# Ledger of designs, part 25: VH-VL binders against DNA-directed RNA polymerase III subunit rpc9 (rpc9)

Target 1, 130 residues: DNA-directed RNA polymerase III subunit rpc9 (rpc9), of Dictyostelium discoideum (Social amoeba) (q54lp2)
Amino acid sequence: MKIIKKDKEEIITNFEVLQLLKHKRRIEEQVLLNEFVNNVIRYLETTPASKQTIESVKECKKSVTKLADTSGCKILTGEMLQILNIAPSSEVEVHLVIEDCEDRIDAKEVLKEIKNSLGEEAVIRDEDNL
Below, E stands for the ipSAE of ESMFold2; O stands for the ipSAE of OpenDDE; V2 stands for 0.75 times the mean of E and O plus 0.25 times the DockQ between their complexes.

## First folded at step 19 (VH-VL; framework fv_rocatinlimab)

Design R2 (from Q6 with light chain S54K; at its last look DockQ between E and O 0.73; V2 from the best seeds 0.00; counts 0 for: pae E 2.002 > 2)
Fold by OpenDDE, look of step 19:
Structure R2 (fold): chain C 130 residues (1-130), chain A 123 residues (1-123), chain B 107 residues (1-107)
Amino acid sequence: as target 1 above (130 residues)
Amino acid sequence: QITLKESGPTLVKPKQTLTLTCTFSGFSLSTSGVGVGWIRQPPGKALEWLAVIYWDDDKRYSPSLKSRLTITKDTSKNQVVLTMTNMDPVDTATYYCAHRTYDFWSGYHFDYWGQGTLVTVSS
Amino acid sequence: EIVLTQSPGTLSLSPGERATLSCRASQSVEENYLAWYQQKPGQAPRLLIYGASKRATGIPDRFSGSGSGTDFTLTISRLEPEDFAVYYCQQHNSYLTFGGGTKVEIK
């Protein structure tokens, strides 16, 4: 199991949560907890997290961070988390994730970086999940 | 070990174009997440960022100086070149190139610097 | 652009004393996007702190960074002779700008 090393107790992505839960040992006596964990796993498996890899997440974070680096563009840590978790597939979705996006960053560029890093397959929503 | 070294003319006349070359070792601009930037410092004054180029040839410039700056890279030679047009005495400064690296949650920062080269603009 | 104002302009202290340097931003800067650099006379800047509080490789633990929003602080718990230098804060939350610097000089 690969986890993203963090220097601070900061945000954790759904991908990381999913990986942690999948690899967590089940305690047979804790039936309710196991059921809860399984439900969370099941849910997350319906999200982009299930289609992500540690490499893709790192790449996405890197590329989106670069996009904002030394530019007039801004992206907040919370927004970055949402980008990773939601994996926007359209400019509209980017605008939903980034507050006042039109004034802060180019949604097209953000979308491009997301698609390039996570892959188009990873950002495409299953029609059945809508 | 990462090292950077600036080279170019140390004397430029007003209105001429400055061309500086950063030659580096210990890293490659083909590596994802890597960048090289230029920063200048007039004598006795603060630092001023000029430009950055990344591994994917993405280029960033200071807004105030963008029209005068061009940054390019030759990955095979481990070189980054900065050109600055229409030089003026006010542009007299020590010019540094620096390695820009990425941290997962902290973003980018300049972790290694060249020793800098003093460029004097004078008639 | 975000303007970084450092204070004081000059800090005169003796070895062994605590140094507290302030960096104030004209606008809010995410803590992850604030760095500190040290520059000694005739030398290039050296990265000290990034992400407001993370020490760069090889930086002694007497250096620490803190702060958020518009107020950031670099602290040197016990000044060593080699610590007398100019310190710059830097942000890349909006473009990339440096503070005016604080000179830490020997009293």
Scores: ipSAE 0.731, ipTM 0.883, lowest interface PAE 0.7, mean pLDDT 92
Fold by ESMFold2, look of step 19:
Order: C-alpha cells, then structure tokens, then sequence
Structure R2 (fold): chain C 130 residues (1-130), chain A 123 residues (1-123), chain B 107 residues (1-107)
C-alpha cells in the first residue's frame, strides 16, 4: 500500500497498516467504511503482522537491507516489504519473494536474518490453511 | 559528537603491508545498524571505496582489491583496522574512515568522515 | 560494476546562480542507493544527499536531489561562496562506486 504524504509516496508494511487502522479515528456515520476497516483488521491479524513489533520490523529491515548494502547483492524496496508481510520461513519462500533470487542474493542469509529479527515463531505459519 | 580519526604510517615501501587504524568516539560498533568503512582518494582523483565492517562483523570489500584487504574491528577499543598487502606507488592516496549508518526509509549511508591520512608509497 | 558519469566536469558560475549537476549511471540504480557528497579543498567529503533526495543533517535547503533509474541531479538553487567545491555522486546498489566529480568554481 502506498501512502501519500507531503506530495510523496510512502510504502508501508502490513504491520504499519494494522497499527494505523487500529488507531484510526472513527466517524460513526461511515458505517460501510467502518465495516471495511474492521474486516481489514481481522484479516491482518491472521498474518505475520500480528506477531510483529516496531522493534522487530525495524531490526528485520535493517539487517536484511545490510545484506545488499555495498555488496553485489540486491534487494528492492518492494521485495523488502514482501519479506516483512510474508515472513518467509524457508528458502523456497524467499525465492518467491525476491525476483531471480539465485542471481541476486543468498536465500540462506536472508532467511537467517529474518529468523534472527522476527523470531522463528513469527515466521512459522499454517501452510495448509486454505 | 561522532568523530573518527585515522592513524598509521604515512610512508611505506613497495610490497610492504599497510595497516591503518580508525579510532572513533560518539558511537559503538555494537549498535545494530552501524558500520565503519574505508575510502581512499589518490591525489587529484576521485574517491574509491575499499571496505566496510558492520556491527555483526559482516564485511564487504571492493571487488578489485578484495585479495589485498582485510578489515577487522575491536568494539571494546572503538577501533577498526584496515590491512592492505603488497603496496604499490599507485596506492598513494589519502585514506579516510567513515561512519556508516542506517535510515529506515533511505537505507545505509556514510554520514561522518575522519579527516584522512595521506599514505605515500615510494622506494 | 555500475559506472557513474558526472557532467559537466567543471561548472563555472557566479554566486547567486543556480547550479545543476548531472550523474548518469551505466545501469539502473534504486533511489535509496544514491548519494551526493561535497568536498572542499583539503577537506574530507561531506554527505549532502542520501536516498537520492533526502538532505543530510545540517545541509541547507538550497541543496536538493532528484532523479531515478539512470539519471540523477543535484541542484543548488542559489550558489553561496562556500558552495564552490567538488561534488561526487555515489551508488551502493552494486558494491559502491563514486562518480568522477563535478568541480563548481567561481565565475
């Protein structure tokens, strides 16, 4: 999701969206909007965003971004956002998030930093819940 | 508040190994998101990046110089050490160390630099 | 390796004039990997702009950066006497490289 602030776009994570919506001022007459917001909050609470903190998100972005800093490896801003939103729990999932990952960055290193920052509990999900 | 200072020999002979120490204050290399890098500038020429070391001991080297460079840190002494082997007169330059920091929105950057030390390589 | 080509090599201007410095990359550079530095004679470089457009601490608002992809610009809206220096762009999208510099000089 892109947030426009002072004529600039600011791309934010599902965690940040969840925090924003939980603290959003409600206007009682906006029944359909309030229902939509509640549904979005309910959905986001089933995602990794519900297990994150400001600290864990900052640490994850900081440590994963470091892997691409001054190196031959590349991680795009959108890919970093997807890492936080999905919280990959395997190298296969990292490859799904980072386009052409085998040519750009070591998925094992990315996964290690995700687990060290977000925690192994936060990266485990119910893969069979369709 | 943040300061860095380079120290080491100012004159070395060809084929010798250069060891430079960056001593800093106002920050800790134990802090997540912090690194220290080395950059050099031959007289009258552009800047050239050499190496970076991060708080978690992760290291990056310029690919053209990687075989000659070693970067290490001593967090308790607030020091970073750069070693460069097989010095050549072409390596004559001012060597800088610099603080590398993280901004959540804009990533990593070099914000504070030492004053630099001129290292001359001559026979 | 990403090569940064800065132009012009030298920009001769008077105080009060607008300076526009170009940095062109040999391949695309994401904005958060692009920075600008100022270096005055006998001094270490000073960070001006990082993330292509964000001013570093203590940098006056007459300095602004813009651009994306392969074309980046540093603008000094009104040159002050202290702005006559060499300016370098720098990318860290693939390792870290600097441009050759643009010297902004009086006249």
Amino acid sequence: as target 1 above (130 residues)
Amino acid sequence: QITLKESGPTLVKPKQTLTLTCTFSGFSLSTSGVGVGWIRQPPGKALEWLAVIYWDDDKRYSPSLKSRLTITKDTSKNQVVLTMTNMDPVDTATYYCAHRTYDFWSGYHFDYWGQGTLVTVSS
Amino acid sequence: EIVLTQSPGTLSLSPGERATLSCRASQSVEENYLAWYQQKPGQAPRLLIYGASKRATGIPDRFSGSGSGTDFTLTISRLEPEDFAVYYCQQHNSYLTFGGGTKVEIK
Scores: ipSAE 0.529, ipTM 0.800, lowest interface PAE 2.0, mean pLDDT 87
ESMFold2 (binder alone), look of step 19: mean pLDDT 90; pTM 0.922

Design R3 (from Q6 with light chain H92Y; at its last look DockQ between E and O 0.02; V2 from the best seeds 0.00; counts 0 for: pae O 2.7 > 2, placed apart)
Fold by OpenDDE, look of step 19:
Structure R3 (fold): chain C 130 residues (1-130), chain A 123 residues (1-123), chain B 107 residues (1-107)
Amino acid sequence: as target 1 above (130 residues)
Amino acid sequence: QITLKESGPTLVKPKQTLTLTCTFSGFSLSTSGVGVGWIRQPPGKALEWLAVIYWDDDKRYSPSLKSRLTITKDTSKNQVVLTMTNMDPVDTATYYCAHRTYDFWSGYHFDYWGQGTLVTVSS
Amino acid sequence: EIVLTQSPGTLSLSPGERATLSCRASQSVEENYLAWYQQKPGQAPRLLIYGASSRATGIPDRFSGSGSGTDFTLTISRLEPEDFAVYYCQQYNSYLTFGGGTKVEIK
């Protein structure tokens, strides 16, 4: 599994974390650590990360970046991470992720890009997880 | 190798419309993440971004000049066309088209430029 | 709109010397969406640096970019004769704006 890294920033999405942990070799002697890792995996599997692919994550970031590109919007790294990790499914959620969204960018367009890139299935929340 | 070349009139009268064509090679506007933009530079002055068009036909314009600008593409011909209405002597500048590419961490940027074409607005 | 102020306006140096060019933004440039261009007389700008610190393809390692927030720097470690030109910084975090340029000329 390819990990997206750059020397400039250490940004890791939940998807990447999930992939790293799932592919991490377990150490049988470290029972507590393994249990912890398993718990984290279980948690992340309930998040949009479980429905993402490296391609969809890249596409989402690309499309959202394009949306903000050449505009007055300043999507922050943290906001981008949240977009990817939370995968907003409504305009309200977009407003929760992007600070002062109404003054910065069209939430509808952001939502559209998220849905188009990550897919409807990856964006829709499980009722039991709310 | 990526190359871009601007073509169009080099002399425009005030209030007329400027139409410039960017013909490029070495890439396709059907490729995801690719764009072509226009930037101008008045003689002895700084650069000014005008417009960008992307592979998916998304168009972006300078806020101050948006009302005067139209950008279109013909992917099959590897051409991008910029029109600018109501030209004024102040719009005299070298106009460049440039390839815009995407990098995961650093976003979009202009990495290849045409040589530019000088457009003079004069009566 | 973010205004970029470059300093100095003109930098007179000799070949072999170190050049340090400054670009200051009126507001923070997020994600380090800052680029540097070189422009020689009668030529189009050439991309040097993008993402504040990433060298474009084919750019010699004597060129380096650094900085974050509002303060960015282009450094030419050892000036070559072909390096005497005008340098522009450009941000693409909030719209696209360019600095006024710094002319690096021969002393």
Scores: ipSAE 0.260, ipTM 0.792, lowest interface PAE 1.7, mean pLDDT 90
Fold by ESMFold2, look of step 19:
Structure R3 (fold): chain C 130 residues (1-130), chain A 123 residues (1-123), chain B 107 residues (1-107)
Amino acid sequence: as target 1 above (130 residues)
Amino acid sequence: QITLKESGPTLVKPKQTLTLTCTFSGFSLSTSGVGVGWIRQPPGKALEWLAVIYWDDDKRYSPSLKSRLTITKDTSKNQVVLTMTNMDPVDTATYYCAHRTYDFWSGYHFDYWGQGTLVTVSS
Amino acid sequence: EIVLTQSPGTLSLSPGERATLSCRASQSVEENYLAWYQQKPGQAPRLLIYGASSRATGIPDRFSGSGSGTDFTLTISRLEPEDFAVYYCQQYNSYLTFGGGTKVEIK
């Protein structure tokens, strides 16, 4: 499933990986592969990816991208990927995802857009998976 | 079909305030991912971005002109209004409004433009 | 700010010929946030290309964009009579700035 794709390259969020693995065809003889896939699914179910939809991911990117549009600031592709994978739940977490955030973008506004698009229940701290 | 049309005075005097209205159809400014911006072009010169307003009422201004510009919208009338204070002869230009749209891969960009209105600043 | 320099200033060609227009940025244009516009006398700009290489709706495939970083190119593979106009590049990576334009005129 290629929910986020660019010409000449493919960028895959944790949400897309989870969707792909849940629909993966299984071959019974591939015991170690099946066990690995099950373990990855189990891990991803503990992350924000399990609560996301195609619509919420698209809305988050649209709204967060606007914060930098027509400004002197930019949000790098890798930073946007981490916002979607981590779904920061506090201003501190936003500062960890966006390098030098206080110099570039208002972390409070970023957090507001994440919550408005991904929902409060979908937002999770990085530490919740440790 | 997305269309935009600029309206307002064609002649203003130095130090006066210019008010331009962009009336549009074929889209709503309440739709997520949509904005309307203003761009000007002095005769024979390059285009210069002035301001943009987004569906959620966020506003952005050219940093060199920020103190002189105000952008507002009336979603129910399909209108965006630009006000520029302290006009000077160097502000003589054709003023355009344009639809700003979002692409998942390439971000926000201007895809449809009004035909423009020439504003001359002279005494 | 990112300054865009377009070359050549004027390109004199005949219908059917290939046009190659250059746009050079003073700094890298991250994420390929670069657009191309066509403008005919007395008319508004028309969007041709966004994201450096994506054609806007309704734009013929004879128009193509390429490049990244600081060097971008608009190519018109076979000039039609209606293609004689001024072409502007515009970056939207840091604020919005436009190039000075390249006039494509009939020889």
Scores: ipSAE 0.696, ipTM 0.881, lowest interface PAE 0.8, mean pLDDT 87
ESMFold2 (binder alone), look of step 19: mean pLDDT 90; pTM 0.908
ESMFold2, look of step 20: ipSAE 0.673; ipTM 0.857
ESMFold2 (binder alone), look of step 20: mean pLDDT 90; pTM 0.907
OpenDDE, look of step 20: ipSAE 0.031; ipTM 0.691

Design R4 (from Q6 with heavy chain F104Y, light chain E31D S54K; at its last look DockQ between E and O 0.03; V2 from the best seeds 0.00; counts 0 for: pae O 4.6 > 2, placed apart)
Fold by ESMFold2, look of step 19:
Structure R4 (fold): chain C 130 residues (1-130), chain A 123 residues (1-123), chain B 107 residues (1-107)
Amino acid sequence: as target 1 above (130 residues)
Amino acid sequence: QITLKESGPTLVKPKQTLTLTCTFSGFSLSTSGVGVGWIRQPPGKALEWLAVIYWDDDKRYSPSLKSRLTITKDTSKNQVVLTMTNMDPVDTATYYCAHRTYDYWSGYHFDYWGQGTLVTVSS
Amino acid sequence: EIVLTQSPGTLSLSPGERATLSCRASQSVEDNYLAWYQQKPGQAPRLLIYGASKRATGIPDRFSGSGSGTDFTLTISRLEPEDFAVYYCQQHNSYLTFGGGTKVEIK
């Protein structure tokens, strides 16, 4: 989701969307909009966003960004967004989010930083199929 | 207020090892999102990045100089040490250390620099 | 290695004039990985712009950065006497490299 500022776009995570929607002032006459917002909140509550905090998201972004900083590898803005939204729990999931990961960065190092920052409790999966 | 200061020898002979110390105040290198880097500038020439060390002891080196560089930190002394082996007259430069910091929207950048120390390599 | 080519090499202007400094990258660089520094004779570099367009703390609003991809600019809208210096662009999209610099001098 993009937020356009005066001079550039800002891309936000599902956690940030969830926080914005929870703070949204409701207008009673906007029945369809209010229903849509409620449905989006309900969905986001089933994702990792519901277990995240301002601090855990900041720490994850900071730590994963460091792995790419001043190195031969790069983490794209969209890949960082996907890391925060999905909260990968395995090296396979890291490879799904980071294209050509084996040529760019060690998936084990990325996964380590994700778990150290977001923690086990911040990683949410729909386990109803197990 | 963040300050950094470089110290070490100003004259080094060819093939010797250079050891430079960055002593800083106003921040802790144990703080998440913080690093210290080294950059050099030959007289009259452009800046060249050498190395950086982060709060979690992660280290990065310039690929062309990696085999000659070692960076370490002592967080209790507020110091970062750079060692460069096999010095050559071409390595004559002003060496700077600089504070590396994280911004949530824009990532990492060097915001505060030491005054620099000139190291001359001559026979 | 990403090579940054700065132009012009030297820019001779008078106080009050507008300066436009160019930085061209050999490969695409994301905005977050581009910075600008000012260096006066005998001094350490000073961070001006990071994230291609964000002014560092304490930097006057006459300094602005723009651009994306391979083409970036630093603009000084009204040169002051203290702005005559060398300016470097820097990328860390892949490792960290600096441009060759643009010297802004008094005409």
Scores: ipSAE 0.602, ipTM 0.831, lowest interface PAE 1.6, mean pLDDT 87
Fold by OpenDDE, look of step 19:
Structure R4 (fold): chain C 130 residues (1-130), chain A 123 residues (1-123), chain B 107 residues (1-107)
Amino acid sequence: as target 1 above (130 residues)
Amino acid sequence: QITLKESGPTLVKPKQTLTLTCTFSGFSLSTSGVGVGWIRQPPGKALEWLAVIYWDDDKRYSPSLKSRLTITKDTSKNQVVLTMTNMDPVDTATYYCAHRTYDYWSGYHFDYWGQGTLVTVSS
Amino acid sequence: EIVLTQSPGTLSLSPGERATLSCRASQSVEDNYLAWYQQKPGQAPRLLIYGASKRATGIPDRFSGSGSGTDFTLTISRLEPEDFAVYYCQQHNSYLTFGGGTKVEIK
């Protein structure tokens, strides 16, 4: 596993992980590792990550950050990661992802930006997987 | 069109080292996800995987033959070389090189094969 | 190492008949990691099926793969004269191994 020495601690989203794992060659000799990787892929495919694109992720980050700036707040790295990975579908979920959301940013606007960037389909959770 | 061709000696003496070269076209080993593998087949017997090399120079070998096998690539020449040491008459077989490709859902498989070269180990 | 056992060793059939080839694994193989190859006399193997059930490019629809776990099947719905060959299953769930092959010969 070439640890991509990212010089800068960049947020790695589930989407990015999924893409990396899917494109990684299988190591035939490492049965357990392969199984583990497969399990992770399977799991992530049940998450919003499977419905995301690099463009949508970038757009979401950009739009949410912009909204935060206009609101006079900063979205934390962890919060952004959760926004992307969970793809909140309701205001309640936004409140769960963003700490003290009511005091920092309009959850409704955040939700709108998420839906606009990631798409409605990416935000809709398959009820069967919960 | 993807093509592969095996070249090397067709006769090897016991205990000698076999060196086979796979020359290919239609693809590059610089392409992510691409590999080239070697498979052999004794006359009238089943196929046996030997080794595979990938675009990032990762190498995989048959566990039973690992100690005798070395696989290398020259991306600029579109060549993969397999060496097998301490050859024995039991190693007499047709040796194939094959293109290994990745599919999003199904993983890796050999989708294109060379014509094979018969290598006979005899004193 | 996963051992693949193919049966029968030889299948004698006439053109137009249905051929059913079995590949049994000593351990469970993920569906996506099972492939089938065809080898005609004096020729290199050709990929038929990958991912247990996906036909390779250019492979006629009379070829189909099925199965899961330890039991996989290659079916030729109607044998053509060019289909008489040896067929190998292959797995890459644990290393890379081939079955012993099934020879489909003309009756």
Scores: ipSAE 0.036, ipTM 0.678, lowest interface PAE 4.6, mean pLDDT 89
ESMFold2 (binder alone), look of step 19: mean pLDDT 90; pTM 0.911

Design R5 (from Q6 with light chain E31S; at its last read DockQ between E and O 0.67; V2 from the best seeds 0.71)
Fold by ESMFold2, fold request of step 22:
Structure R5 (fold): chain C 130 residues (1-130), chain A 123 residues (1-123), chain B 107 residues (1-107)
Amino acid sequence: as target 1 above (130 residues)
Amino acid sequence: QITLKESGPTLVKPKQTLTLTCTFSGFSLSTSGVGVGWIRQPPGKALEWLAVIYWDDDKRYSPSLKSRLTITKDTSKNQVVLTMTNMDPVDTATYYCAHRTYDFWSGYHFDYWGQGTLVTVSS
Amino acid sequence: EIVLTQSPGTLSLSPGERATLSCRASQSVESNYLAWYQQKPGQAPRLLIYGASSRATGIPDRFSGSGSGTDFTLTISRLEPEDFAVYYCQQHNSYLTFGGGTKVEIK
């Protein structure tokens, strides 16, 4: 999802969208808009964003970004966004998020930082029981 | 306020080992998102990065100098130590330590620098 | 290793003029990994811009950074006497390297 400003746009995480929508002022007369916003909130509540906090998101981005800071490893901004949105729980999932991961960064180290920051939500995620 | 100060010998002979200490205040190297780096500048030349150590003891070295560098920290003393082996006259430079911090939107950067210490390598 | 090439090597201008400093990378650099520093003789470098365009604390509005990919620019909209110095760009997308510098001096 993108935040669009004048001549500038920012890409934000599902967590940030959920925070914005939960704190959005509601105008009672906007029934269809209010229902749409409620439906988006319900959807986001089924994603990892519902288990995240400002602190865990900051810690995750900070720690995963460090792996690429001043090293030969590379993480793209969009890949970091998807790490936060998906909260990969296995090396396979990390490889799905980071294109050509084997040539760019150690998936085990990425997964370690995700678990240390976002907590065990990725380990107990019910969607992965299939 | 964050301050850093480099200390160590100002004159070193060729093939000797240089040990520099960065003593800092106003931050803790145990704080997540914090690091300390070393950068040098030969007289009249551009800056050259040497090494970084992060809060979790993770370390990075310049690829061209990695075999000669060791960086360590002592969080209880607010110190970071850089060791560089087999010094040569071409290593004559001003050596800086610098605070590395994280911004959520814009990433890691060096925001506060020490005053620098000139190390001369001469016979 | 990503090589940063700064141009021009020396920029001779008068106070009040607009300065445009170029930094070209040998490979693409994500904007979050690009910074600019100012350095005066006998002083430590001073951070101006990080994340390609974010102004560091205490840096005047006349300094701005822009660019992406391989081409980055530092602009000083109206040069003041204190702005005559050497300027370095830096990337940390692959290890960490500095450009060779652009000296901004009095014409």
Scores: ipSAE 0.675, ipTM 0.855, lowest interface PAE 1.1, mean pLDDT 88
Fold by OpenDDE, fold request of step 22:
Structure R5 (fold): chain C 130 residues (1-130), chain A 123 residues (1-123), chain B 107 residues (1-107)
Amino acid sequence: as target 1 above (130 residues)
Amino acid sequence: QITLKESGPTLVKPKQTLTLTCTFSGFSLSTSGVGVGWIRQPPGKALEWLAVIYWDDDKRYSPSLKSRLTITKDTSKNQVVLTMTNMDPVDTATYYCAHRTYDFWSGYHFDYWGQGTLVTVSS
Amino acid sequence: EIVLTQSPGTLSLSPGERATLSCRASQSVESNYLAWYQQKPGQAPRLLIYGASSRATGIPDRFSGSGSGTDFTLTISRLEPEDFAVYYCQQHNSYLTFGGGTKVEIK
């Protein structure tokens, strides 16, 4: 269990939240104990979080971070969180997540790394959530 | 245990090309999240980053020196090579190679360094 | 290019005293992209802190890093004889650059 240092900005992904809530539900052995918790779980199960693994999330973050490493570009913590939670499936979606993307980083490269790590099928298209 | 060692000429003439080799052990440059970089330090001066190469053969260079630098790797030999063209006395420095690794929370950083090799550029 | 300015240039202290070293960036740097190194005469730099506040493996508790945005600090709570050296901050938010260094010398 990695000790979260209080003084650092922490990234908590939807995947992590989903895993935590499911675990709590199992321990309490009551599916209907907390309606709010169940609703959150239900919602997150409709997002890319339901198709992610701890390995895929780690790999995605590692690969995307490398794109910006020692380059003239950067990816903000908030943008990284959105990349992981939304799992962009198109260049347009990458541009929506990364502000002024065209001036900062190659959206094609970002998309490629996302697809390679999270998988093409793991990406829930917005069209499916309408 | 991770170790790195720089090797190459210690004396170079002006306008010549410097070729340095970093030989390392304790890790593989085929491992995802691993890189090797070069940093130099003129005598009595601050450190200056030169280049880095990653496991997937991705390369980064200092913007000011990019036109003069080439970094390559031989994973099978655990070696990284740096070439720098058109050497000048101002390029006299200790040259270090260093291991670059990934941390989930903090990103990439240089955690292990070679002892460095002094390169003098003189006629 | 992000320029890191370290202050003071030289810090003269005695063993047992507290040392506070400053690193100021010309532009905002995310905390995860700031590191500190120690270098003794004739030796290679050694990583002390990464991610602004995370101690590297084997680094004593007396070393701590803090800060965000453009202002970062390395603190040595109680100087040991072996702590007298030059310290460099380093960023990789945009490319990779080092500060000019702060020399901690014995008073």
Scores: ipSAE 0.804, ipTM 0.922, lowest interface PAE 0.6, mean pLDDT 92
ESMFold2, look of step 19: ipSAE 0.585; ipTM 0.811
ESMFold2 (binder alone), look of step 19: mean pLDDT 90; pTM 0.922
OpenDDE, look of step 19: ipSAE 0.688; ipTM 0.870
ESMFold2, fold request of step 22: ipSAE 0.571, 0.588; ipTM 0.807, 0.816
ESMFold2 (binder alone), fold request of step 22: mean pLDDT 90, 90, 90; pTM 0.918, 0.918, 0.918
OpenDDE, fold request of step 22: ipSAE 0.803, 0.804; ipTM 0.922, 0.923
ESMFold2, last read: ipSAE 0.633, 0.647, 0.594; ipTM 0.836, 0.841, 0.819
ESMFold2 (binder alone), last read: mean pLDDT 90, 90, 90; pTM 0.915, 0.918, 0.918
OpenDDE, last read: ipSAE 0.793, 0.803, 0.786; ipTM 0.918, 0.923, 0.912

